# Ledger of designs, part 1: VH-VL binders against q9fz32

No score or structure here was measured in a lab: all are predicted.

Target 1, 221 residues: q9fz32
Amino acid sequence: MALYCRDTLIIIFQKLTVADLARASCVCKVWNSVATEDDLVVSAFTAPWRIKELVGRPASVSFWRDNGIWKFAISHRICRGDSVTSLAVKYAVQVMDIKRLNNMMSDHGIYSRDRLLIPISNPEILANTTCYVELDKYAKREVAVLYLEGAPKREQPVPGTNQQSNLSADGKRRLIESLRRSMQVDDGTALYYLAIAEGDPRSALSEFSADLRWERQAGLN
Structure headers, positions and changes below count from the first letter of each chain, unless a header shows other numbers; antibody chains are not in Kabat numbers.
F, E and O are the ipSAE of ESMFold2-Fast, ESMFold2 and OpenDDE, as the mean of both directions, binder to target and target to binder. V2 is 0.75 times the mean of E and O plus 0.25 times the DockQ between their complexes.
Where letters were taken out, [cut] stands.

## First folded at step 1 (VH-VL)

Design a1 (framework fv_ogalvibart)
Fold by ESMFold2-Fast, scan of step 1:
Structure a1 (fold): chain C 221 residues (1-221), chain A 121 residues (1-121), chain B 107 residues (1-107)
Amino acid sequence: as target 1 above (221 residues)
Amino acid sequence: QVQLVESGGGVVQPGRSLRLSCAASGFTFSSYGMHWVRQAPGKGLEWVAVISYDGSNKYYADSVTGRFTISRDNSKNTLYLQMNSLRAEDTAVYYCARDLYEDSSWYFDYWGQGTLVTVSS
Amino acid sequence: DIQMTQSPSTLSASVGDRVTITCRASQSISSWLAWFQQKPGKAPKLLIYKASSLESGVPSRFSGSGSGTEFTLTISSLQPDDFATYYCQQYNSYPWTFGQGTKVEIK
């Protein structure tokens, strides 16, 4: 039987993996509001790796759909004498895995960067640590980053997530109509994806496409 | 046949600038990293700068950092070295050299004939 | 920076002699070392890469050995064309560094 009690749904969702929570949110809007609660989603993401604290939040809720080890990386501060080969030996990872994570074709790619992402070879290194959710411009994705030397000193401790909306009510109406048409969904669904994308229609389409892909893979129409 | 031909060397006063060129032929230039290596008269080889195959990454020896700029134009198959604030110790034959194919084996498999830069007052 | 030191700086040899040149790195460079030959007024020519791999077209009398911090270039039977200056180069770590050179001259 379907349950509408919010507290009961929270207890059920505490037992699910982050991927399962994302799937549940695709099925029911009531379940979605429960599944996207900050405490619940962060706990599901961090618990398997025994992470003490996750600092920062992703710009897109799609970040939470997969908590595999590839979501995590060591941020290595690049020093003179460093090479992809020497770092692969130091961190006991493959050269190609470093290159793939950083979208590099050649070892020369290391040198235009102040930091390089290193894949996690032993997940135990994440236990009882603080990880930082950061958008890496070279990896072109959000990564949960571990700083072995301690996090860099920041002038601004927490990046603001508030975005200025320059859209009038009429502009928002037209944007929702456009998204509704593009996604072939109702106004409520278009509003939902626009809200989780913080008003960005490109991000809204991306989130919807990811959810639609999961529904197709799960055999849901 | 792989060929690298340097040009642009000459005599210049301290504090002035020169731009060196290296014209590449006989291979897919856009697939290779490129280096500049210099040799002062009667002295050994000194690595100067490197540029990645697509031009996105550039590195310099400490002795030239802030003064020299490496660049490339893949549409013209040409490598460049812009040398600013030249000093007497920059006097050398400058060679361009090809890095190995995109597999990142960084030995220099082909060298140009070199171009002489003399910085003298 | 990794410092490369060659020995000897100069050696005198006769045609047919076995010539050995040593290159030492200030820290381990694994096998990431190349050897170059340079004749007066000419560009350097690659002889050996990855410490012991002979470049195509290079005579078999040239050989390289070593790993870590100590490397050797050997010419088994010196020919007239081999009188030149030889340089080692490490490519394990940025920046690339060369030895100071070893001049092989006629006895």
Scores: ipSAE 0.007, ipTM 0.410, lowest interface PAE 13.4, mean pLDDT 78

Design a2 (framework fv_ogalvibart)
Fold by ESMFold2-Fast, scan of step 1:
Structure a2 (fold): chain C 221 residues (1-221), chain A 123 residues (1-123), chain B 107 residues (1-107)
Amino acid sequence: as target 1 above (221 residues)
Amino acid sequence: QVQLVESGGGVVQPGRSLRLSCAASGFTFSSYGMHWVRQAPGKGLEWVAVISYDGSNKYYADSVTGRFTISRDNSKNTLYLQMNSLRAEDTAVYYCAKDEYWGDSSGYYFDYWGQGTLVTVSS
Amino acid sequence: DIQMTQSPSTLSASVGDRVTITCRASQSISSWLAWFQQKPGKAPKLLIYKASSLESGVPSRFSGSGSGTEFTLTISSLQPDDFATYYCQQYNSYPWTFGQGTKVEIK
């Protein structure tokens, strides 16, 4: 049967959008196996923006559900004399959009940061570039990041983290196991919430509970 | 430029207490785990204690468990080691060291060290 | 605890020599090993992490290799600045443990 042939399914899946691939992955094990292949989901995510390379992978498969421009941001290294206002002018974006993306209430928040996320105003800037999937602690979500000056020279974080964790290896593993049991989720989901909570299990549970309440209120489940 | 400066070392009698401090600068102190590592005169390196970025998790070498307490004050960018019930074998240069933990792919090698402070336990 | 054993404990070498130091773990530590250099009266300095990754600013004459239980630090052409004691450290499992050190001294 043609529809059970892996080669035929791969050709079909190469034509699907990110959202369609995410839906297809829920159908059956054979379809799920093909639909969740890295090459297919990455291709669907990057092709509309003509991105040359996507480095890293998200901790949560929900990242792949949408490939809208809001998934992307420029990582700007903060320099002497920078302000939210001057950067808004430089990047042709609104001051409020920068503040929202970075969860800033005031301009003074910039002084405690090494880098600032800038929203993409012109999608053409993504063409033929390399983007990095990173968990941003200030945006509180995974972002596909563009480094105009080049990526930081140190070894990059694993997908789902764009900051260092200071927990011991054994302590982190135990916390992930505890969160998995408490939240009844997989390791990737537990790691994601622990990472956005900066290693604090109480904050991780709080963020997860808030997301579940929002999803229920939005009618998603 | 990362800088770690230890202080509080000195000569102390067995059974007494001493508190070491480490002043950190040049990095976001509150984002990194910190360690104490010691070196007895003419001997090798021995890991002593670690504290997580927020102070919630602490681990100690068996040789100091129950006697030493690691703590930090992120508002002052300072790491502490409270040493109680000191013994002659605790005589060493004590270094504070920054944890180079990077996501979940690596962890716990020490990328920066302070200059050390000498603790001598003698009668 | 994972025990780290270095060999040799001391070696004598001349400027320009190739120097190799070995570090053995009592159980597999994959690639979770770092190498440090310590000069008399100074703090240790990181040279290599993850068995073979050269730390930024460290001269290219230093290299590391190995995985599992046996690791090697190599200095391809010894310089005067390299006479020091070298330590390996495993960071695979708590508690973190160091080798006893290898002293590289002038011949």
Scores: ipSAE 0.000, ipTM 0.392, lowest interface PAE 21.9, mean pLDDT 77

Design a3 (framework fv_ogalvibart)
Fold by ESMFold2-Fast, scan of step 1:
Structure a3 (fold): chain C 221 residues (1-221), chain A 124 residues (1-124), chain B 107 residues (1-107)
Amino acid sequence: as target 1 above (221 residues)
Amino acid sequence: QVQLVESGGGVVQPGRSLRLSCAASGFTFSSYGMHWVRQAPGKGLEWVAVISYDGSNKYYADSVTGRFTISRDNSKNTLYLQMNSLRAEDTAVYYCARDYDFWSGYYEDAFDIWGQGTLVTVSS
Amino acid sequence: DIQMTQSPSTLSASVGDRVTITCRASQSISSWLAWFQQKPGKAPKLLIYKASSLESGVPSRFSGSGSGTEFTLTISSLQPDDFATYYCQQYNSYPWTFGQGTKVEIK
């Protein structure tokens, strides 16, 4: 009994996987009284990397099933003179790892992005930091993001409901028209891909191309 | 220096095949969509085909659909046009032309760089 | 297919003249129109893209205007180097189509 104090149970919970935590919470009332399921999920995700705080939550529960290092990235604000190669040197990571993480086929057009996600080369950089769960529209994935300069003062769009509030009606019309021409589809199809790309025309074109490749490979189109 | 150089033109009999090449230099070929445009002797310009930066999307003029195939090899910075079942009306100077840079996010560009052209004559 | 019709087909002008070439689309192409200059034995050269944007390196005497179905290329003061054939091209929808051309000849 005395050996199973609250502090001991918390240490045990921190060593469980997300799936195991859900099961443990259901079968043991004493363990369930120590922490909520949400707290346990967050602890399981952050504890191995010694992250002090996780801000935000993913749109999909599937995010919690994997807490490997690839779930984390540094948010690098793109500056004049930056290139994928120079950033790979700066952060001591491989060019190909940056490209994979950011869903990039080439290293051109980085200046159309507000940021570039940098892979974590040394997990110790995450220790005692605050990470933010964000949907990166260019990488098309949810990531736990580390801001070296601190979180941006700009309000982050809610994942899954993101809308570009600064895009005027005229700007949106021009984007849809440009995408319709580039993809050679109707306005409805262009609007669909712009919507799933959260207003980013390059991501919309990339999504369309990926879907078209999949359809051709599957023999559907 | 940004340039496109076509090759492979010549005299060919109706019903035969010919493959044109367009060698790109001075820019990142793999980032740009590419087109073929032709011009019959003494006539105007006619668009033939397009291929996206990664080769995933292709479109053809109705006059060449089913006979011509556009392709690219980004490792060799080369664009191709495979022309099958050639007809007398395919006689033209064939130009390759550069489209927009996919990764730039600026998709308003038109054909800013053209090759010198290669003459294809289909005659018996 | 979108048909592009240029007028006139041939134009005679003198150096220093203001030259206007028109291009009409059979249906709306918004502003997805380019203008090209072609000299005998040469490849076409881009002058104007997106109806009114001047291509880098093109002299300022060239200008484009219009939207929808009616477009105009203007040369404010014709120079000897400007005697050539001019083509409009819509790049709004595949198949991309060109006008029949306007030949600008010495008067």
Scores: ipSAE 0.000, ipTM 0.434, lowest interface PAE 15.7, mean pLDDT 78

Design a4 (framework fv_ogalvibart)
Fold by ESMFold2-Fast, scan of step 1:
Structure a4 (fold): chain C 221 residues (1-221), chain A 123 residues (1-123), chain B 107 residues (1-107)
Amino acid sequence: as target 1 above (221 residues)
Amino acid sequence: QVQLVESGGGVVQPGRSLRLSCAASGFTFSSYGMHWVRQAPGKGLEWVAVISYDGSNKYYADSVTGRFTISRDNSKNTLYLQMNSLRAEDTAVYYCAKDLRIYGSSWTPFDYWGQGTLVTVSS
Amino acid sequence: DIQMTQSPSTLSASVGDRVTITCRASQSISSWLAWFQQKPGKAPKLLIYKASSLESGVPSRFSGSGSGTEFTLTISSLQPDDFATYYCQQYNSYPWTFGQGTKVEIK
């Protein structure tokens, strides 16, 4: 009888894991009503990791099925000098774990990406933080994303937005195509190097060559 | 509360080896990345090496790559720097330093430094 | 490597003065910059991280600002304890690099 009191059920459900809460919702109408409250599901998902706030909601209800550490990732904005190997050192994770999470087939393709998702090496980093539920294009799944440098911004990265370029739209397009062929990379990678070189193709090639040299020394390329 | 104590410095001849130690206390040593930073007499700071919280990842400055080896013993709360093939330009006060955040990143600045230990490379 | 340049190299000031130190990176480092204070014969002390975040226990007269390539450390009212050398440090990319230092001395 006490179990039919909504306040009592809420207290009980606040102590359940996400999996336990989902199982409880399949048993009876009253439990199902309490178990489907958004705040209870979110609380069960975030409580083990002591997350302060979860922004956004998944498109798929199956997201709530598991609340393991693999549901979480750090968003790392790609910067010049970044490599999968250097990021593995930075975040104390294995190179292969980064590649798996991001569905990477080639280490050299990172510069065509806005970000890499970094797996959580230890959950303590999540304590008292805000995470964002996002569908990641390359990982092809919904993840709860942690931004170490603050909330996400919609501004394009400085690489790729060079507003001081004096080239016409057609000139810039032809220059990117030329660099793509010279470096044998995709458009995003060519655009990235051109942007960090402030539109100078010589500097873009120089920076690319320096990065290739570093990657060869690191045993990646 | 946090304490880092370096030892092992001294005078050594060029081409010889020296091992520095850094004893840590007041925090969960096994949860933090650790660094070595040096400062030549009268000059600025130079970053030398980093080791991840579990010892699995290491990175070195180009000037010491192939000569210096960073390591740690989490059971003893101790950080090490093995310095081989020492050169006159390696003369400096060597500091050990702790990452600001636990586990997941060595991309935080040093929130605590040791007192430093002087290494002098001369004949 | 990312080169860090500080201005000025030496600064003379009196107690109560507002002092400003500038740090420039040779390429964008976003907000991954820290400021350290070092007194003669002592280890450096962290003042500011992520360009503008004040470290716990550091007096509120210290503040940092900037992003990208230009950064500033400000001491709003200089105290006797503040006469020291200040270093900026980027931690955007390995190898981590420091500025050459700015010595704040008594006028």
Scores: ipSAE 0.006, ipTM 0.480, lowest interface PAE 9.7, mean pLDDT 78

Design a5 (framework fv_ogalvibart)
Fold by ESMFold2-Fast, scan of step 1:
Structure a5 (fold): chain C 221 residues (1-221), chain A 124 residues (1-124), chain B 107 residues (1-107)
Amino acid sequence: as target 1 above (221 residues)
Amino acid sequence: QVQLVESGGGVVQPGRSLRLSCAASGFTFSSYGMHWVRQAPGKGLEWVAVISYDGSNKYYADSVTGRFTISRDNSKNTLYLQMNSLRAEDTAVYYCARGGLEYYDILTGYPDYWGQGTLVTVSS
Amino acid sequence: DIQMTQSPSTLSASVGDRVTITCRASQSISSWLAWFQQKPGKAPKLLIYKASSLESGVPSRFSGSGSGTEFTLTISSLQPDDFATYYCQQYNSYPWTFGQGTKVEIK
């Protein structure tokens, strides 16, 4: 079998971060400061959907590359009597779209979860709302999450997950780069597995290998 | 201090199988990713396969995918390469190599220590 | 696959000369490159990793530089023990690839 390799996307991403982003700043002088640049990126991401506020920041700058509706999801707190079918009806989405977003093979997967991501069917629901950038373990990516009942008491520590480690900022960056190369994935995927392994790179690789085997057996590869 | 000793090479006919072994000593074997790298007579180096510290993750060169299997036994400090469906172009000295550990790299790409190599000749 | 090309393929120099070997990657590999020395009948030996980091125990006359696609191995004041073939290797992405080698001959 051919080796799974995302090296082309990784190279483009790295180049954009170190060279092309600097070139973009030269062309558009409003990007001259870090604060101004952050404001512009957030505004560009939220403006099409008329989002009032975006709380949190992604760990990977690749999150900002795409602002399509699939970047957003409703976080639904699972209650007794909920099923993927009943939630599909409630939110006017397809059952398969819920399963795809949450990487579910069966409806039974809902019973082991506290919350479920629901795809946005009508973008107007995002208007004048606050969304939270969260790393979701089931979707295996960062998502801009809408809480209809209000945000939970604890914010997701996605951008700050690295801060819980005793490693320096440079050390954490090197660790993510090493894990990315070892797994042949992008920074976001490497950060996800490192986060669920609570900063242990060996556990991160083990979790990745287990998931890759399961996905291959389930026909999701 | 670090030592890697390969064995199991020999002369075999095309289509047959061989199993190479690499005995490691002088370091904590279970903490390092391990590589197999080969060199055909008079030619350059070619990477063959890598295995993570715990054996859960493996990658292969396209030329050997489906035919070769890398494995390890951490209780015996031994790395293996099972070579099936051998072809004439698999003729080479096979080196066992330890992956250099850079800041918790699990599958580092630079071999920091190499074994002496074992010759595999595939001919009729 | 990332192709690694070394230049020259063969180099003749006198003891005491400054020797330069280049390695070019077909795609950017940042600094994820190592240099190896191989003497006839022996296994390769690591000289430099991460483009410019000298491996412990390697003489200071060896040095590496470069990033992206162009890399250089330099041997200042060539010694008789330096007669060997030198290989570069990228470890930015799988599969790992080596240059074809540069043979350094004492003239």
Scores: ipSAE 0.000, ipTM 0.433, lowest interface PAE 10.9, mean pLDDT 77

Design a6 (framework fv_ogalvibart)
Fold by ESMFold2-Fast, scan of step 1:
Formats: sequence, C-alpha cells, structure tokens
Structure a6 (fold): chain C 221 residues (1-221), chain A 126 residues (1-126), chain B 107 residues (1-107)
Amino acid sequence: as target 1 above (221 residues)
Amino acid sequence: QVQLVESGGGVVQPGRSLRLSCAASGFTFSSYGMHWVRQAPGKGLEWVAVISYDGSNKYYADSVTGRFTISRDNSKNTLYLQMNSLRAEDTAVYYCARDSYGEWLGSDYYYGMDVWGQGTLVTVSS
Amino acid sequence: DIQMTQSPSTLSASVGDRVTITCRASQSISSWLAWFQQKPGKAPKLLIYKASSLESGVPSRFSGSGSGTEFTLTISSLQPDDFATYYCQQYNSYPWTFGQGTKVEIK
C-alpha cells in the first residue's frame, strides 16, 4: 500500500494526537486534506477525555490546536439566588477562575446572563458525555460545553461560513500593536492570535490567555 | 467625552404609561450594560433595572417587575425604560448609568456605575 | 435581597475634621461595594469602587476600607466641597441595593 492512499492515511491519523494532526496538515496537500477530516480531528480531540459525542464545530481552526482541559466548560443555568461564590463552592472551583473564564470582574454580571461557564475541575466528568462546541458571546471564546441538566432544545443552526470582520490595513496594524503591548509578545504572535480570532481583539486575548494558562498548567512555560 | 442624557420625564396620572430615553455619547454604547436608578424627592437612591450589552438579558427590582420594561437600541446609542401602570410611589428622578467591567486580561478595577446622566423627573399625580 | 445599613444618618462636622461613615451588608458582599457622593440637585458621583479603590480624579483625602459585611468611608480632612450626602452601594448580586445615605452637614 502507498502512503498517498487515503484509506491508509486515515488509519494512521486515528493514532495521532491533536498536535500531531495539526503538524501533519502542514506537510503536503494529501496529508493536509486527510488531517482536516472532521472525524479524525474530532476523534483526536475527544479521545483523551473519553467524550462520547462532540456536537457542533468551531468557527476557528485554532480550536483544534490543542485539547487541554481549558477548551472545556460546564454550562450552568443561572437561577435566582446563584452567585459566583456559591457556584465556586458547588463545582469545587476558584471564584477567580469562573470570573476570568466568563470575561467578568464582578459577580453582578451573573444575573444579566442565562448561563454561566464553569471550569472543569475534575476531567472525569467529561467521560462518556456529549459536549457542544459553542462560541460564548460574553467570554468571546469557543468552548466545548457540557450540559449537566441536558442541552437546551433549539432549532438546528444552518451550517455556514463565519462573518468576516472588515478592518482597514491601518486599523489592523494598530490592533496588532495594541495586542502586542497587552500580551507582551512580538508582532508575529499578536498577528497570529488576531488572525485566528478573525480580527476581534477580545477573542484574540481570550485565545492567547487560554493558551498561556494551558502552557503554565502543562509546565511548558 | 463620555456623556449620558435622559429625557421623557413629566407629569403623568396614576395607571398611565410613560417612556424614558437615555442618549449615550463618547463611548462604545454597545459594549456596556446599562442601569436605571431612581430617587424619590428627599429620599435615597433605588436601583430599578439592568440590561446587558446586547439586550438579551434583563433584571428588575421587585417593586417594578411586571410594570417596567428596559430596552435598548444599539444602532441609536439609546437606552429606554417603558413604565406602565404608574403609581404615586414611582414619583422620582430617574437616572441612567453605565455598567462597567474590567478587561479580560485581568484588570482588578470594576466600577459598577461610573457614568451617570443628569436625571429626568417623573411625577405621578392626578 | 441584600440590605445595606449606613450609620450615621446625619453627621455634623467642621472643615479639617476627620469624617468616618460606616456601611453594613446583611450578608457577605466580598469587596463589591462602591461609595457615591451626591450634592443637592446633582447626579451621584463615584468616589470609591471595589471597597477601597479610589476613582480617578477623586482627592486622596477620600479612602475606603472593609470587606465581607462591614465597610468604612473616611475623609481625612474635610473640605468645603465635601458637604454632601454619601451612599454605599453593593454590586455583588441583583438586585443592587444602596444604603439609606449619610448627610454630612456643616457643624
């Protein structure tokens, strides 16, 4: 059998990690085509956490770059009497981690929301569950969401390409410079995060912070 | 410069309706949650309602729940308060105020209500 | 609802005096408390946020302290412009609630 045979490549790719698949996609057109197959990428992303099913797909290809715990969150339905403090106790997580995941500095913002993202403290809760890939509008972050009480029933969204942010060349340069200063990184790194966030600086900061937290947790930084 | 200007106040009879407006300028209105706060003549401040930056979430004080509706039009940089079934107890100066938050990067300063309008007087009497 | 109780309701003071206003929450609000100054016929002005952080442009004679359920606003040396009504406000949970106000009057 030849390595350019698609069936053979699919079998090989099923044994690669998410990072390995991302690297393989940069080698050649045939490898890149196979590496971007949804089934293979989803299998690599879900296998370490033993997730039963992943519903939905990310708008940003950067979502697949790593499969760390920071890509996952519990979606908690906010009820009267809930507070960030009480939810931190309930879910055995830190108050500040909830606030940062939800891009909030104050508990008061909880009641302007229907749902709140809760960080995963024990990865075992992901085992044999269904997770949903969603863009959280408040956090400006794509997450694989776990619904403990069951997913909200809604009309299935029509698949489509994401809307592009139209920024002038000068506006893009100024955003890159601003992000470089805020993140304390080089222009290339700032440009990378702005690109994967499709020009949205809030999403760019969110992606950078998620990657930074994962690196620190993994001991790479 | 950051500014909020209320309008629409006046004298209204009990049981009737009135709509207040708050025009925002000098900041990106669509990025901020907004509040209504009222103050009866000679009394203290009372929080009335809040609306999220995109209008999808709202919360009300128990005293106005079911009677008042907060809304916004981000294309016009304007906040609204629709007041139905007005009572004498609703007589107050109504202020709109901006809800602020820290940056995702971990700013530790969150103001709550850092910018206020001048207020508009609503008098409910016959 | 979280009830906010201020004391005293009225305070008589002279220019140069040290003024202390207290605010108590019926349950813990962590540090999510703001202090506002209001002069007759004017909108409230933010002085202190997050219990102890001074708002930009507010004179350094104003300071806030406390956490949990007991909070204090201090004016180290009262100036003529400081005669006003002061309100504490919790923003830990909805509904947001204010103290009843403390009027600082000329002695």
Scores: ipSAE 0.000, ipTM 0.432, lowest interface PAE 15.4, mean pLDDT 76

Design b1 (framework fv_ogalvibart)
Fold by ESMFold2-Fast, scan of step 1:
Structure b1 (fold): chain C 221 residues (1-221), chain A 122 residues (1-122), chain B 107 residues (1-107)
Amino acid sequence: as target 1 above (221 residues)
Amino acid sequence: QVQLVESGGGVVQPGRSLRLSCAASGFTFSDYGMHWVRQAPGKGLEWVAVIWYDGSDKYYADSVTGRFTISRDNSKNTLYLQMNSLRAEDTAVYYCAREGDYYGSGSWFDYWGQGTLVTVSS
Amino acid sequence: DIQMTQSPSTLSASVGDRVTITCRASQSISSWLAWFQQKPGKAPKLLIYKASSLESGVPSRFSGSGSGTEFTLTISSLQPDDFATYYCQQYDSYPLTFGQGTKVEIK
């Protein structure tokens, strides 16, 4: 590219949507390098929803390729008396949409959880707010979550996200793939064990081994 | 800088035992799985055994299962291979090797020791 | 066990040549393959991991490609320091297995 230097390309990329940035990164190596910078990607992801701040980073760079409303959710702290039906009424969403987002087969799945993801019905609630990129262990995917009551201490991002000298996004993705290989499981299962271990790979492997041992003792193969 | 130094090799009679050591330095030993790989004179590489970063799990090649025992002492940054019931076919240079990824997840070898020769004479 | 077969077993080349070594797995190993260089009397040295990722400090003339069962190591312009034996290694499953080796000799 003879027409532009890197600084000029950065200004241009700041005006592109997430989808446009993904396409631009395929043009040449210079454009690819600029388009994949964290600041540009975060800006493109948050700008359409007018989000003030995005805390944390996803383990997978594929998270950034789409910034549709389905990437976002309200994290609701489950209280006594809550039900999928009552929460659907409270948040003006459908029961089916809550169950789909949370990978639930039945309404009773709520009773084993501390928190439940609620779909965004009105995107305007995201305006001027802080969202957190978190791996949800039940949905088995990363979500940008909104805490209406403020982020709880125990719902911190996975270690390696929103960290300056920890693993990069690429390093974290590499770690998840390595855990998948080591445990001989799919990505969702590897992410689940990493999540319950609060991002510690040692604890993830230990928890997996314990569950496998329990299954063998119970005769579940 | 990362260094792995093997020791304990030598000439030994068939049916006897020998213990190899690998002294590690320049990295946090307890964060890495460790392997033994051997090479018979003029032949290719053969994987022997692995031990997880915390010592909790181990795997062996079929040719050495029941005869060799891998172990580690994380407080001393040292890897061991106890070799029992040695056979002429075990004659080889033995290398210790570090996994390229943390916590038991990267079974490519980014650093190797210089090797120690084990000769099983008949 | 997964068997790894390299081709050719021996290769004669001149400085400046493009050298290609192939490695075939007896079953799919995805991209879980590493390439090593071994010089006479020395321990092996990692060149490439995950089929195509160049190890830090390895010259850019080395490259790897492939997935599944067919893999290739390429040296774009052979240097005197590159005359050595090269091994592929799968780490898809235990036991870990190596190819038989390819010796790159002076023509």
Scores: ipSAE 0.000, ipTM 0.420, lowest interface PAE 13.6, mean pLDDT 78

Design b2 (framework fv_ogalvibart)
Fold by ESMFold2-Fast, scan of step 1:
Structure b2 (fold): chain C 221 residues (1-221), chain A 122 residues (1-122), chain B 107 residues (1-107)
Amino acid sequence: as target 1 above (221 residues)
Amino acid sequence: QVQLVESGGGVVQPGRSLRLSCAASGFTFSDYGMHWVRQAPGKGLEWVAVIWYDGSDKYYADSVTGRFTISRDNSKNTLYLQMNSLRAEDTAVYYCARDQYDYSGEYYFDYWGQGTLVTVSS
Amino acid sequence: DIQMTQSPSTLSASVGDRVTITCRASQSISSWLAWFQQKPGKAPKLLIYKASSLESGVPSRFSGSGSGTEFTLTISSLQPDDFATYYCQQYDSYPLTFGQGTKVEIK
């Protein structure tokens, strides 16, 4: 390893776009470790959209590779009177774009969902807002979510509730598919990380991310 | 082995009520939306009603709205259709069908029951 | 409501023939169309979903095509088991609607 002033490298990388940071990370392990610095990567991701704050961090480093508008969505809490068509009119987006973002073919499944993700039609709505990095089970990827009504309060686990015992085989398949897309790995790898995380997809993503960072760092010695 | 078995059909007079049941086995019933579809003698298929996997939402064909009620008991793996104010035009074979609700965005009828005949006549 | 129109209503064919059935939607349904086979006294059986995807266990002689408002079911070489009534069904929006059916008869 060459001796570099870490502060100097951070200042240099501060001038790069997210795409440029991703390119830099492919060139040099030292630069790659700097490029994954929290403040630097978050600033590069949020600056084009003028986002005030990004709450949460992705478990998968692949989240940072692209900061296009498709990474962002409005969280709309579903109410009994809602339809995909009425929401498309309300948010000035196309019905097909809502369906694509939410992995839905028809609108008859919406009331089985707690929310729909709405595509961003006007990027200016992101300016000076707080976005939340969340894994969305239906979209099968991590998304930077905007809450127009304010973020939901975190629900604490109820003592005595065994969440894993309630997972069906189909529920496990859905989690594996979500993890595979987020991590960009095969089913076997996704299943392995889900198993060591005892069915928790966020913990699985975190373990995978940690293993990738450790493998890269181990190569430096 | 996925299996759907309807029961409760029979002959009933106009204005009366009848309750149909559909017993499901071979899959996790609570993961799937369920439908009722009917077929009048010598006629085509007509969609009747749907109920979501958790019972939270339901939709009906205009011809049965206000008269029929779809429900389910996930602990018994059973789907129901309560038919009130029956009319001659409700005479049909009634099928239950599974609507696969999954996160890949595929929604279609992959399995059907054998059907149960409802005859509304005086 | 989306109206589904099938043609022909009846079709006479011999074993080995190529059979084509058409289904038209009154408005665009993208690819949200399924094809079902029904034999006398039996429940319908799924053949094709999403306009062109073969259901598991369905013979490869069955194929579907189309998008938007026009759809086709083709049986490339008719077999004795294929004499039945065929229905198209849209699942783009509620209420779900079926075509009136096409009866494929011997001779």
Scores: ipSAE 0.000, ipTM 0.425, lowest interface PAE 16.2, mean pLDDT 77

